# VHH binders against ATP-dependent (S)-NAD(P)H-hydrate dehydratase: the designs that were tried, part 7

Target 1, 310 residues: ATP-dependent (S)-NAD(P)H-hydrate dehydratase, of Phaeodactylum tricornutum (b7fxe8)
Amino acid sequence: MKTWNDGKTIAIERCVLPLDASLHKGSSGRVGVLGGSARYTGAPYYAAMASLQAGADLAFVFCAQEATLPIKSYSPELMVAPVYSASDFDPVRLVDDMVNEIGDMLPKLHCLVVGPGLGRCPLVMKAVARVLELARSQQLHLVLDADALYMMSLPVYRSSLKGYDRLVLTPNVVEYQRLFPKSEDNNGESMEDASDEELAAATIVRKGAEDRIIVDQRQVMSCGEEGGLKRSGGIGDVLAGTLGTFTSWHAILLDREAVSTEDLPLSCWTACCAVKRATKRAFDDKRRAMTAPDVLHHLGQALDEMTRED

## First folded at step 21 (VHH)

Design j5 (from z8 with S30R D105E)
Fold by OpenDDE, fold request of step 22:
Structure j5 (fold): chain B 310 residues (1-310), chain A 122 residues (1-122)
Amino acid sequence: as target 1 above (310 residues)
Amino acid sequence: EVQLVESGGGLVQAGGSLRLSCAASGFTFRDYTMAWYRQAPGKQRVVVASISSGSRTKYSNSVKGRFTISRDNAKNTVYLQMNSLKPEDTAVYYCAADYYPLFSEEGSYDYWGQGTQVTVSS
C-alpha cells in the first residue's frame, strides 16, 4: 500500500475509531506525552496538540517544571503537569518523584508518546527508563520519538523493551542508522544482525520523503502520499502525536477485540498518510512560509477528508 | 449517585487512637486517588494524607509517623488510622476522591464526603 486510496477501506475499518456522541470524555483516546525540558517546549506541544487534532479526547503532557508554564501558554487544551525540576539536585528524589507521578497516570492512558523535547539528561533518562518498564508491564502502547530514540540507541536501555509488540519507533534516516547500523546494505536489503533482536517486535516508522513501515526487519507498507516540498521543524512531532492517537485507537479497538496486534502497522501507516496530506495542504497554503503550526491546522481537515464516505 | 461517607470519628483523649473509614459508591473506586482532608475551627481545609490508585501514599508533615492511610478496593473503602492523637488534630475530617490528581490543585478533588468530627481532648 502506497497511497491512501489503496488501503482506505481497510484502514477506516481497522484503525479509525467511530465517532459516537454517547461516549464519555476520554473514551476516544487519552494520549500522554512525556517530554519537554527547560530548553525544549515546542516539541511536546506539537505532539500533544497533534493528538487532539487527530481526534483524541485528552492530551496529557508530562514535562519539566520549567516547561510547564510555556506549554500551558501555548494552548489551554493541554493538561500539563510538572514531573521534575531541572534545578533539583537530589537525583534520588528527582527520579523517584518522576517515576511515581507518571506511574500513577499510566493506567489511565491509551498511549504514551515519549521523547519530544525530553532532552538527554542522564537522570531524566533513568527515570524514563523506569517509566517505560512500568508501561510495558501494564501493556501500554508506546510511541518513541526524538530523544527516546536516542535512549534506545544506548545499550543500557535498548534491552528494556525487547519483545514488546505494542511499541512504535519513529526514526528518521539518521536515527534509523543509529538504531540499526547493519540492518540495511547499500541496496536497502536487510542484513541479519543480532542487535536487531532487541527491537524486532516494534513497529518502525522510518520517516522520510516516503515514510516506511517496517516490521520484523521488513518493509510491510509505505506511505506514498505527497507532502510538502518544505521540511520544517516540528513535523516529526506532529507525526508522533498523530501516532499517539492512532495507537490509542488501536488500544481501544484491541480491548474491544475488534482488531489484533497485527493491525498496529496499518494504524501507523494511516497516521503517516494523514500527516503527509496535512503537510501538503499546509504547503499549498503557505509554501515557503509553512511551519509546524500550519500542519497542525490542516491535520483535522486532512483526516476528515480521509475518513468521510463519498 | 456518587457518595463518600465518612465514619469512625468521635471524642478521644490525647495519646489515643481512632480509625476513620470512608465508604465510596457510584464511581470506579480503584481508579481514583483517595485523600483525607481536615478542617479545624477557623482554619482552612488542608490535606492530611493521600493514597493513589497504585497505593502510593503521601502525608502531611504534621501527621507523618502517626497517621496511616490505606485502601481496600474490594470494599471501596479508604481508611485513616490515627495514632498518638493530639489536641491539634481536632477537626472535621473529609474524604475526597480525584481521578487526575496530578493535574488538579489541592482541594479541587472531584468528589467529597460530608465529613466526620474528630475531637481530641487534653
Scores: ipSAE 0.705, ipTM 0.862, lowest interface PAE 0.7, mean pLDDT 93
Fold by OpenDDE, look of step 21:
Structure j5 (fold): chain B 310 residues (1-310), chain A 122 residues (1-122)
Amino acid sequence: as target 1 above (310 residues)
Amino acid sequence: EVQLVESGGGLVQAGGSLRLSCAASGFTFRDYTMAWYRQAPGKQRVVVASISSGSRTKYSNSVKGRFTISRDNAKNTVYLQMNSLKPEDTAVYYCAADYYPLFSEEGSYDYWGQGTQVTVSS
């Protein structure tokens, strides 16, 4: 499946959570975003907002104390909580508090997006690693992007998610090569003979002009939807957040026994199609002036058009 | 119907002990952070102690080392053991429940009890 129209019917059936007015708030997806540091505040915002625009009911942002006020100022729709402070000099307390605070929320999430604006502080990474382990133990769906992908490139953290099949990675071409140096040929194509046992169970969304969905080192799907001619910052974050929603929906549908774990790649593919379409709309509207907020603005409409059965 | 019912309050001498209980019903108790608040006459309501769904505990500085919060999920009950009580501990004590404690404003819990009076005499 390359275009939305080619997979529309099955994607709607297996990936899109039906609208139901009788459901309580949160039933259509609770997405957490673990990211945001003193230095980076936009990325977690874009991811979290994207999740809402895509159709999640609630978006939670776990960030540094220093990032809390800025992120809250971007939108009142996000629930933002400080989970650590850059000014905290007690490493044990920092890590434990962060893990404990986030840990208490994990059972209440359908998906945790990790990485946007996270930074590369060793203490934070240590805490995040523990959170990931905890999330895995609870069988929480995970979407890793940005600095979380960097973490996965480190041997000490890579093994923590070995065999985990409720995991989505969203590398660009460069990040993919870092994660899987033996799996790509000179043309950036996945090599079937290369196996990575540690992340083999993960669904990989390799971002590019054509987003590729890879499972067990094999391309299983590709998104042929047209995007914009401009690649602005933040689009990756939008995709991460959108994937958060669709992964959340997968979790919900899985719980309802309406889908299987094998449908997760299709959910990812659908998310890619949505973001590409949104980006195309944004670009057509703003052209060279297009930025991530424009993509966010069009995301809901894109998804609506994709999913309406008129 | 959601209910939080506090008990165990009363009059005690300085240096004495009390154990408060809060019986919860009408919601999934195990998933909520439970907290004890108190309000002294003429003062604002303040958090005393909290215990998360994962049994992580927090205490205000004024009660650290003297008070202990605990929970029994099988009984849907949260407790506050108060030792070494002081006259300044005199207040109405409230039980509260919160589903998203990290994202709640101070004092903005989902559910509240009616409160129980604790009076510590000098």
Scores: ipSAE 0.529, ipTM 0.784, lowest interface PAE 1.1, mean pLDDT 92
Fold by ESMFold2, fold request of step 22:
Structure j5 (fold): chain B 310 residues (1-310), chain A 122 residues (1-122)
Amino acid sequence: as target 1 above (310 residues)
Amino acid sequence: EVQLVESGGGLVQAGGSLRLSCAASGFTFRDYTMAWYRQAPGKQRVVVASISSGSRTKYSNSVKGRFTISRDNAKNTVYLQMNSLKPEDTAVYYCAADYYPLFSEEGSYDYWGQGTQVTVSS
């Protein structure tokens, strides 16, 4: 499948949670975003807001204390809470407090998106690694982007997710090469002799002009939908958040036994199509002036058009 | 209909102990964070202790080491064991429940009980 029309019927059937008047609040997706630091406050906002615009009922942001006020000021729709402070005087207490606060929330989420604006503070990465282990122990679906992908390039953190199949990674070309240094893209497929079993079960969304969906080093589908001719910062964060929603819907449908674990790549493909189409609409409207908020603005309408029955 | 019903309050001498109970109904108790708040005469209502759905506890500095919060999910009940009571512990104690407490400000919990009076005499 290359464009939305090629896979629309099966994607709507297996990946899209129907709008239904009998649904309870929170039953159409609860997405957490773990990210945001004193320096990087926009990225977690774009991810969390994209989750809502893609159709999740609730989006939670777990961020640094220093990022809380900026992110709250961007939108009243997000539930934003600090989980650590950079001014903490006890490094051990910082890690334990962060893990405890986030850990209590994990059972209440369908998906945790980790990485947007997270930063690379070693203590924060240590705490995040413990959170990822807790999330895995509860079989929580994970979407890893940005600084969380950097963490997965470090052997000490990579091994804890060995064999985990409720895991989505969203590397661009450079990040992909860092994660899989022996792999090369040719004809849209990973090299056969690259053997990294640690992340073989993950669904990899390799971002590019065409987004490639890769499992076990093999491309299983791609999204060739047209985007825009302008590269704008923050579109990757919009994709991470949109993946959060579709992964949450996948988790809900799995729990209902309506789909199988092998449908996660199709959910990821569907999210890629949505973001590409939203970007195309934003670009057609704004051209050189397009920024990430324009993509967010078009995301809901793009999804409605993609999923509407006429 | 959600209800939180406190019991176990009363008059006790300084240095004594009391156990408060809060019976909950009308919601999925095991999924909620439960907390005890207190309001002394002329003061604002403040948190005393909380216990998350995962049974992690937090205490205000004024009661740490003296009070213990616990929960029994089979009975939909949260408890506050209050030891070494002081006259300054005199207050109306409220049971409260919140589903997303990390994202709530104090006093904005989802559900509240009517309160139970605790009076500590010298």
Scores: ipSAE 0.474, ipTM 0.783, lowest interface PAE 2.5, mean pLDDT 89
Fold by OpenDDE, fold request of step 22:
Formats: C-alpha cells, sequence, structure tokens
Structure j5 (fold): chain B 310 residues (1-310), chain A 122 residues (1-122)
C-alpha cells in the first residue's frame, strides 16, 4: 500500500474508531504525552494537540514544572501536570515522585507518547525508563519519539523493551541509523547486529519524504502521500501525537477483540497518511510560510476527508 | 447515583483515637483516588490524606505519623485511622473521590460526602 486509496477500506475498518455520540468522554482515546522540559515546550504541545485533532478525547501532558505554564498557555484543551522540577537536587525524590505520579495515570491511558521535548537529563531518563517498564508491565501502547529514541540508542535502556510488541518508534533517517547501526564485519559484509533483536517486536515508522513502516527489519508498507515541499520543525511531533491517537484506537479495538496485534502497522500507516495529507494542505495554503501549527490546523480536515464515505 | 457516606465521627478526648469510614457507591471505586479533607470552624477546607488507585498514600504534615488512610476495594470503602488526636484536629471531615487527581486542584474533586463532625476536647 502506497496511497491512501490503496488501503482506505481496510484501514477505516480496522484502524478508525467509529464515532458514537452515546459514548462517555475518554472512550475515544486517552493519550498521554511524557515530554516538555525547561528548554522545550513546543514539542509536547504539538504532540498532545495532534492527538486531539486526530480524534482522541483527552490529551494529558506530563512535563517539567518549568514547562507547565507555557504549555497551558498554548491551549486550554490540554491537561498539563508537572511531574518533576529541574531545580530539584534530590535524585531519589525526583525519580520516585515522577514515576509514582505518572504510574498512577498509566492504567487510565490508552497510549503514552514519550520523548517530545523530554530533554536528555540523566535523572529524567532514569525515571522515564522506570515508567516505560511499568507501562510495559501493564501492556500499555507506547510511541517513542525524539529524545526517547535517543534513550533507546543507549544499551542500558534498549533492552528494557525487548520483545515488546505494543511499541511504535518514529525515527528519522539519522535516528534510524543510530538505533540500527550496520555492523560491518572485518570483511565489509553487513552483519545483522545482535542489537536489532532487541527492538524487533516494535513497529518502526521511519520518517522521510516517504514514510516507511518496518516490522522485524522488513518494510511492510509505505506512505506515498505527498506532504508538501517545505520541511518545518514540529511536524515530527504532530506525527507522534497522531500516532498516539491511532495506537489508542488500536488498543481500544484490540480490547474489543475487533482487531489483532498485527494490525498495529496499518494503524501507523494510516497516521502517516493523515499527517502527510494535512501537511500538503498546509503547504498549499501557506507555501513557504508553513509551520507546524498550520499542519495541526489541517489535520482534522484531512482525516475527515480520508474517512468520509462518498 | 453517586454517594459518599462518612461515618465514625464524634467526641473524643485529646490523645484518643477515632476511625472514620467512607462508603462509596455509584462509581467504579477502584479506579478513583480517595481523599479525606477537613474544615475547621472559620477555616478553609484542606486535604488531610489521600490514597491513589494504586494505594499510594499522601499526608499533610500536620497529621503525618498520627493518621493512616487505607482502602478496601471489595467494600468500596476508604478509612481514616486517627491516633493521638489533638484539639487542633477538631473539624468536619469530608470524604472525596477523584478520577484524575494529578490534574485537579485541591478541593476540586469529582465527588464529595456530606461530612462527619470530629471534636477533640482538651
Amino acid sequence: as target 1 above (310 residues)
Amino acid sequence: EVQLVESGGGLVQAGGSLRLSCAASGFTFRDYTMAWYRQAPGKQRVVVASISSGSRTKYSNSVKGRFTISRDNAKNTVYLQMNSLKPEDTAVYYCAADYYPLFSEEGSYDYWGQGTQVTVSS
């Protein structure tokens, strides 16, 4: 499948949660975003807002104290909570509090997006690692992006999610190479690096001009939708958030026994199509002036056009 | 219909003990954070103790070491064991429930009981 039209029927059936006015708030997806630091506040906003625009009912942001006010100021639609402070010098307290506060929320989420604006503080990474372990133990869907992908490139954290099949990674080309380095043997032959086994169960969304969906080191599908001619910051965050919604829907449908784990790549593909089409619309509208908010603005419309039956 | 009904309040001498109970109905109790609040005469309502759905407990500094919050999900009941009571503990005690406590301000819980009077005499 390359274009939306190639997979539209099956994607709508297996990846899109039906609209139902009788449902309570939260039933169409509760997405958490773990990200946002004193230095980065935009990325978690884009991710969280994208999840809402894609069709999730609730978006939660877990961030640094210093990021709380800025993120809240971007939109009143986001539920934002501080889970640590950069000024906290007690490492034990910082990690434990962060893990405990987020841990209490994990059972109430359908998906946790990790990484947007997270930063690379070692203590925060330690806490995030524990959160990921808790999430895995509860079989929570995970989307890792940005600094979370960096974490997964580190040996100490990479093994924690070995064999986990409710995991989506969203690397760009550079991040992909970092995660899956081609080990050249002494003879120049590409040896399958044993490191590839640790993330083999994950669904990989390799971002680019053409987004590639990879499972078990095999490309299973690609998104050939046009995404405009401009590369702007924040579009990756929009994709991460959109994936949060579609993975949430997958979780809900899985719980209903309406789909299987094998459908997760299709959900990811659908999300890619939506973001590309939204980007195209944004580009057509603003051309060289296009930025991430423009993509967010067009995301709902793009999805509506994708899912409406003629 | 959602109901929170407090019991166990009364008059006790300083140094004495009381056990408060709050019986919950009409919602999925196990998924909620439960809390005890108190309001003394002429003062604002303040949180005393909370217990998360994962049984994580928090206490105000004024009651740490003396009060214990616990829950029984099978009985849909939250408890507050109050030991070494002081006259300063005199207040109306309220049971409260919240689904997203991390995102709620103090006093903005989803459900509240009617309260039970606790009076500690000197």
Scores: ipSAE 0.714, ipTM 0.865, lowest interface PAE 0.7, mean pLDDT 93

Design j5 (from z8 with S30R D105E)
Fold by ESMFold2, fold request of step 22:
Structure j5 (fold): chain B 310 residues (1-310), chain A 122 residues (1-122)
Amino acid sequence: as target 1 above (310 residues)
Amino acid sequence: EVQLVESGGGLVQAGGSLRLSCAASGFTFRDYTMAWYRQAPGKQRVVVASISSGSRTKYSNSVKGRFTISRDNAKNTVYLQMNSLKPEDTAVYYCAADYYPLFSEEGSYDYWGQGTQVTVSS
């Protein structure tokens, strides 16, 4: 599949949670975003807001204390709470406190998006690794982007997710090469490597002009929808958040026994199509002036058009 | 219908003890954070203690070491054991429940009881 029309029928059937008047708040997706640091407040905002604009009912941001007020000021729609403080840092208790605060919330989420603006503080990464292990133990779907992908390039953190198939990674081309170095060997031949095999069950969204959906080193789908000619910062965060929603819908449909675990790549492909179409609409409107908020503005409209019957 | 019903309040001498209970119904008790708040005459309602769904406890500084919050998920009940009571502990004590406490502003819990009076005489 290359464009939305190629896969529309099966994607609507298996990936789109229907609107229903009998629904209650929270039943159409609860997405957590673990990210945001003293320096980086925009990335988690774009991810969480994209989750809402893509159709999730609730978006929760778990961030540094220093990011809380900035992110709350960007939108009243987000639930934002600190899970550690960089300025009031207690190195003895940081990891346990962070894990405890986030851990109580994990059973109440459908998906946790990890990485946008997270930073690379070693103690924070250690706490995040424990959160990922706890999330796995509860079969919580994970979307890893940005600094969480950096964590997966480190063997100490990568091995804890070996074989986990409720896992989405969103590397760009450079990040992909670092995560799967042997995929470039032998003039197109893939070679066995412990690190490549560890993440073989994950769904990989390799971002680019065409987004490639890869499972077990094999491209299973491609999104060739036309986006825009401008690469605006923050579109990757919009994609991560949109994946959060479609992964949450996948989790809901899986629990209802309406789909199987093998449908996660199709959910990821659908999210990629939505973001590309939203970007195309934003670019047609704004051209050189397009920024990530313009893509957010068009995301809901693009999805409605993709899924609406005439 | 959600109900939180406090009991165990009353008049007690300074230095004494009381045990408050809050019976909960109408929601999945084990998923909620439970808390005790109190409101003294002329003052705002303030948190006294809370206990998460994972049984992690927090206490205000004024009661730490003297009060103990606990929960019994089988009986849908939260307790506040109050020891070494002081006249300044005199207040109406409220049981409260919140599903997303990490994201709630203080005093904005989802459900509240009607309160039980605790009066500590000197």
Scores: ipSAE 0.467, ipTM 0.766, lowest interface PAE 2.4, mean pLDDT 89
Fold by ESMFold2, last read:
Structure j5 (fold): chain B 310 residues (1-310), chain A 122 residues (1-122)
Amino acid sequence: as target 1 above (310 residues)
Amino acid sequence: EVQLVESGGGLVQAGGSLRLSCAASGFTFRDYTMAWYRQAPGKQRVVVASISSGSRTKYSNSVKGRFTISRDNAKNTVYLQMNSLKPEDTAVYYCAADYYPLFSEEGSYDYWGQGTQVTVSS
């Protein structure tokens, strides 16, 4: 069980991109968020804004046409573009249009966060699956949450990410049980070697009172930072976006050969600490009135406190 | 300083062909989406064709099947091959570049050339 002070020195060394001058905007993290549907517009906003508040230079939202105006109205800081329209009834064209629009952007990202507000339309899921395959082929880091975790519970989509280690999944307890039922079940079914699990290479952030970082079915770290006494919708989206920033920084440092692939779990742990501390600040301020925007408001200062030298 | 320099414009008979070139400098050409726009007198500047950094092309309906956009990243140059030209194609043609075109409003590309005149006579 660890809190931020237990791991501060190595986390700052290996997971935090130094705050310094840049030759151009975008050098300190470019995070894409694939999510947002006619029904769900807030979740992708929280994820994208959390990426910015955690320190990414640019946050891009790829959403349904019907979600574009609402999300743009929430903040001018986000770059928001439609990648499909719910009124398009041609199944092949809908899938091809999404894949083409997003695919051209993938080389310009450090991390793609998929799932917040995405919905479960079968055609959209089919297009997202192709985007995930393209992202993998370019070694793009992925953070999957919400409806993207639902997709990973379906065998047809899960197998495309077999063995991918630039992958972060963020299940809560219920979602985790759905994703890994054999790890909890000893009802006479064959128990396989952990190396045979399709998602064994992924870094799992199992959310809870303590966030557990799991790789290859083994807990490698946990975040025991105190949050607050109130659960608010949207804090999971804030975590997904914060993970977007820390995985982007991991990708940047990996490309510089300053860290190794084994450091991704520590980056995820650091993001969990940041969100827990931001939540603690928000809860102390608002108590029963706390909502996810309060957590988002405190995220930058919490991270500054965490990374201050001393 | 960013420069986009169009060439290859001129006068051509209806049914003829013309090839426009746009030489780019001052930015990382291979990372940008390149486009050709055109503006007829008294009309709004409109997109003709675009080619992404991944070489995916798009065409306006009025030129699809007649025009071909292409790029040569080694020469930092984008081309527009214009076949079966019509008098309606008469316009000033502009080369444009944008890093994030998916997020830009139409006509709001980052960089623009000075334009080259194409005149298609009957």
Scores: ipSAE 0.500, ipTM 0.791, lowest interface PAE 2.3, mean pLDDT 89
Fold by OpenDDE, last read:
Structure j5 (fold): chain B 310 residues (1-310), chain A 122 residues (1-122)
Amino acid sequence: as target 1 above (310 residues)
Amino acid sequence: EVQLVESGGGLVQAGGSLRLSCAASGFTFRDYTMAWYRQAPGKQRVVVASISSGSRTKYSNSVKGRFTISRDNAKNTVYLQMNSLKPEDTAVYYCAADYYPLFSEEGSYDYWGQGTQVTVSS
């Protein structure tokens, strides 16, 4: 499958949660975003908002205290909670509080997106690692992006998610090479003989002009939908959030025994198609002035066009 | 219909003990954080203790070491064991439930009981 039309029927059947007006708030997806530091507030916003625009009912942002007010000011649609303070120098308290607060929420989420604007503070990374382990133990769907991908490049954290099959990674070419240094040459081309058992069970969305869906070191799908000619900041965050929604839907459908774990790559592919189409629309509208909010603006319409029956 | 019904309150002498119960119905009890609040005459309602869906407990400083919050999910009941009671503990005690406590201000829980009077005499 390369274009949406090639896989539309099966994707709608297996990846898109049906609309039901009788359902309670939250039944169509509860997405958490773990990210946002004192310096980075936009990335978690774009991810969280993208999840809502894609069709999730609720978006939760777990961020630094310093990021709380800014993110709340961007939109009243997001549920934003501080889980640590950048000015807190008590490592035990910081880590334990963060893990406990987020931990209590994990059972109530369908997916946790980790990484957008997270930063690279060692204490925060330590806490996030514990959260990831807890999430895995509860079989929560995970989407790792940005600084979370950096974490996975570190030996101390990489093994924590070994064999976990409800995991989506969203590396760009550079990040992919960092994660899999033996699997790519200097030109960014994948080597077929390279295997990495640590992350083999994960679904990898390798971002680029053509997004590649990789499972067990093999490309299984690619998104050939046309995007914009401009790559603006925040588009990756939009994709991460969109993936949050589709992985949430996968979780819900899985619970209903309507799909299997093997359908997760298709969900990822569908998300890629949506974001590319939204980006194309945004670019056609704004051209060189296109920014991430423009992509967000077109995301709902793109998905509606993709999923609406003629 | 959602209901929280407190029981176990009454008059007790200083140094005595009481056990409060809150019976819940009409919602998925096991998924909620349960809390006990109290309001003394002329004072604001304050949190006394909370227990998360994962049974993690928190206590106000004023009751630490004396009060114990617990829950029985099979009975849809939360308890507050109050030992070494003091006159300062005199208040109306309220049971409350919240689904997203991390995103709620103190006192803005989803569901509340009618309260039970606890009076500690000197």
Scores: ipSAE 0.699, ipTM 0.859, lowest interface PAE 0.8, mean pLDDT 93
Fold by OpenDDE, last read:
Formats: structure tokens, sequence, C-alpha cells
Structure j5 (fold): chain B 310 residues (1-310), chain A 122 residues (1-122)
């Protein structure tokens, strides 16, 4: 098991964006969250807020019109925009408008988190697919979670991100099995499956009691940090958002030629450590009453403790 | 210092044409959505046309088919070609810039010009 202390020095150096008071707003990370439907408003909120608590300057939420007001009501810190309406009966317009609105923002983002509360509407999925293609063409960092992972389990969409190395997937055990059928033996070792080629370039964060970082069908590192004894809804969203920040930082550092693409897994590992530590703190504080907001509350403190110089 | 300077306004007869220009300075022009607003006497300021950083254009219904917004990033300039002008088009026209237009209310753009008068006579 690799604990934070084992990788602290290199992680701080290569994954944590230095604080600089001279920088303009947005320079420390602009994270987009594509998610939120008429039925799901909490997930995109948790993801977006997590990105801010982790240290991003700006969090953007692209959601259904019906989700806009609720999400805005959760926090004034989020920039929330409707990009489609569930009541729109023109499929062509819905898809085009969604793609165009989000498309105009993509160059201004360092990372796009896709999936939290997105739903599984076919038209929305179609639009999201186009957005992902556009994002890839622009070499935008992507974090796919929740319904976006479902989307990637579909053959029609899976191939769209083939070979893309600025891609993070965050499946739980069930989602992982869906994405990579029969890829694991009883010992957790990767089995060669030709179907894995499509997502081989992605960094996979397999969520669990121990988060595993997988690259090219191999586990390269794992988070051995202790979390809480309670699993609550929304923690996955918190992780997705936190990953949004760290991938954003990776993008920024990459642009500065301070790191390489090979450092992305380390960024993901660092994010996992942060969320686990935050969860531990939240659990110690609230015990059985712990919920996702508690984890959010402790995320900043956890990261601060992780990055403090002795 | 950020500046937006409109030009090209004036008096024109109904059915005539004008081309407005807005020269921008002091910010990264290519990354901004540019828009033209107009304010007629006694009326509220309203959006006429916008062009995104990706050159996606939008028009108000009142000017569709008659007005064309365009931009030249090399010159940091946005244009409004106004054809088939009507007396109803008489207004002060303002150039505006916004970095996150998707998240802004109409009229709350980041930067504004001083405006240029367009008068269309019957």
Amino acid sequence: as target 1 above (310 residues)
Amino acid sequence: EVQLVESGGGLVQAGGSLRLSCAASGFTFRDYTMAWYRQAPGKQRVVVASISSGSRTKYSNSVKGRFTISRDNAKNTVYLQMNSLKPEDTAVYYCAADYYPLFSEEGSYDYWGQGTQVTVSS
C-alpha cells in the first residue's frame, strides 16, 4: 500500500499548483462540470464544489435548464448555465445548441468533468459525444464519471476517445466490470482483452476501499490512505470534482512544460489521497451522520495538511 | 487599459447601409465574445448581434437577414454590416465584450464602448 507520505514529495512537486498571489482569477484552474438533469442536481453540485474546495479558481456547471435554479441555490460560488431543456422537443436544435454552447467554453477550461447527474437521455448522450470529440480535438483534459462511464460502455461512443491520453475514468467495481468485461482475474490481475485497446490510453481510477490507478491495463499505484467506515452518496462526485482540479493543474503544468503526460496518474493518485483523508476527517467528526457535504467541508483542510511544509 | 471604440455611425436614408466598426484594445480580443447592442430613445438597451470566440453568430429577430456581425482577430475589430436600414433601427449602437457570455446576463458584459449614433431617416 502506498500512503501519502510515500509519495508526498514527488506529488507536491509535480501535481500541486503553487499558490501565487500575482496570478489572475482562473489561472489556478477552470473546471467545467457537464452534468445535472431535471432529476439529478446534487451530483454536479458536489463535483463542482469539490473542484473549488480542492483549489480550482472557477467551477462551471453545464446542466439542464431545470437543474439550473436548484444548483444555483446550493451555492453562489458556482457558475451555472443551462445548455438544454428537457422540455425541448426539437432534437436537432437541442443537440446543436448544447454542443455549441459548451463548445464555446471548452477552450477556456483546463478540465471538463463529464457525467455527474447527466442522466441517460439519448439526445443528451448524443450531444455529449460530440462535445467529447470536440474536447479531444482541442486536447482538453477529461474526467468521466457516473453516466459518462455508462456512455463509454456503449460501443457507439467508446471508440470516440480511442488513444486519448488526457482522459481519466473513475469507475467503481461494477462500472469497471462493465467497461472491461473479464479483464480481471480472481487475483485482480489484468487479463488481455482486445476490447481494452479503445481506452488503453486513459488513466483509470478504480474506486473502492483502496483506490487503484490503472494505466494500459496495469495497476501502477494505489491509494492506501484510510477513509471513513461509512460509504455515503456523493463521495464519488467529490472525487470526480477533486480529480477535475488536479487534472486541471496537470494541464496547466503541462502547458508550462513543468510536467509530462506520464504524471497524470500521479495527479489522480494525489486526488484520491485527498478525498480519502477528507472522508476520514468527516467520518471522525460525524460518524454515522456523515454525508457528502461533510466530506466537502474537510477537503480543503485535508489538502492543506497534505501540502504543508514541515 | 481596456478600450472599445465604435465608429461608422451616422445619418442614412431608409433602405441604405452602414458598416459599424469596433476597435478593441487592452485585452485578449480573440478569446472574447463580441456583441453589438443598441439603445433607442426611451427604450432599453437590447442585444442586436453577437459573435463568439469561435465565430458563432446570433442575431435578434428584428435584424435577421439584414445585419451581419463579423470579426477580424488580427485587427482586434468587430464589425456590424447593416443593410436595408429602417427608421426603427435608429439608436445608439454599443460594442461590448464578454469572456463568459454563457454565464452573463444580457447587458452585463465585461467591457463596453461609448457608443455610436445611427440615425435612419424616412
Scores: ipSAE 0.712, ipTM 0.864, lowest interface PAE 0.7, mean pLDDT 93

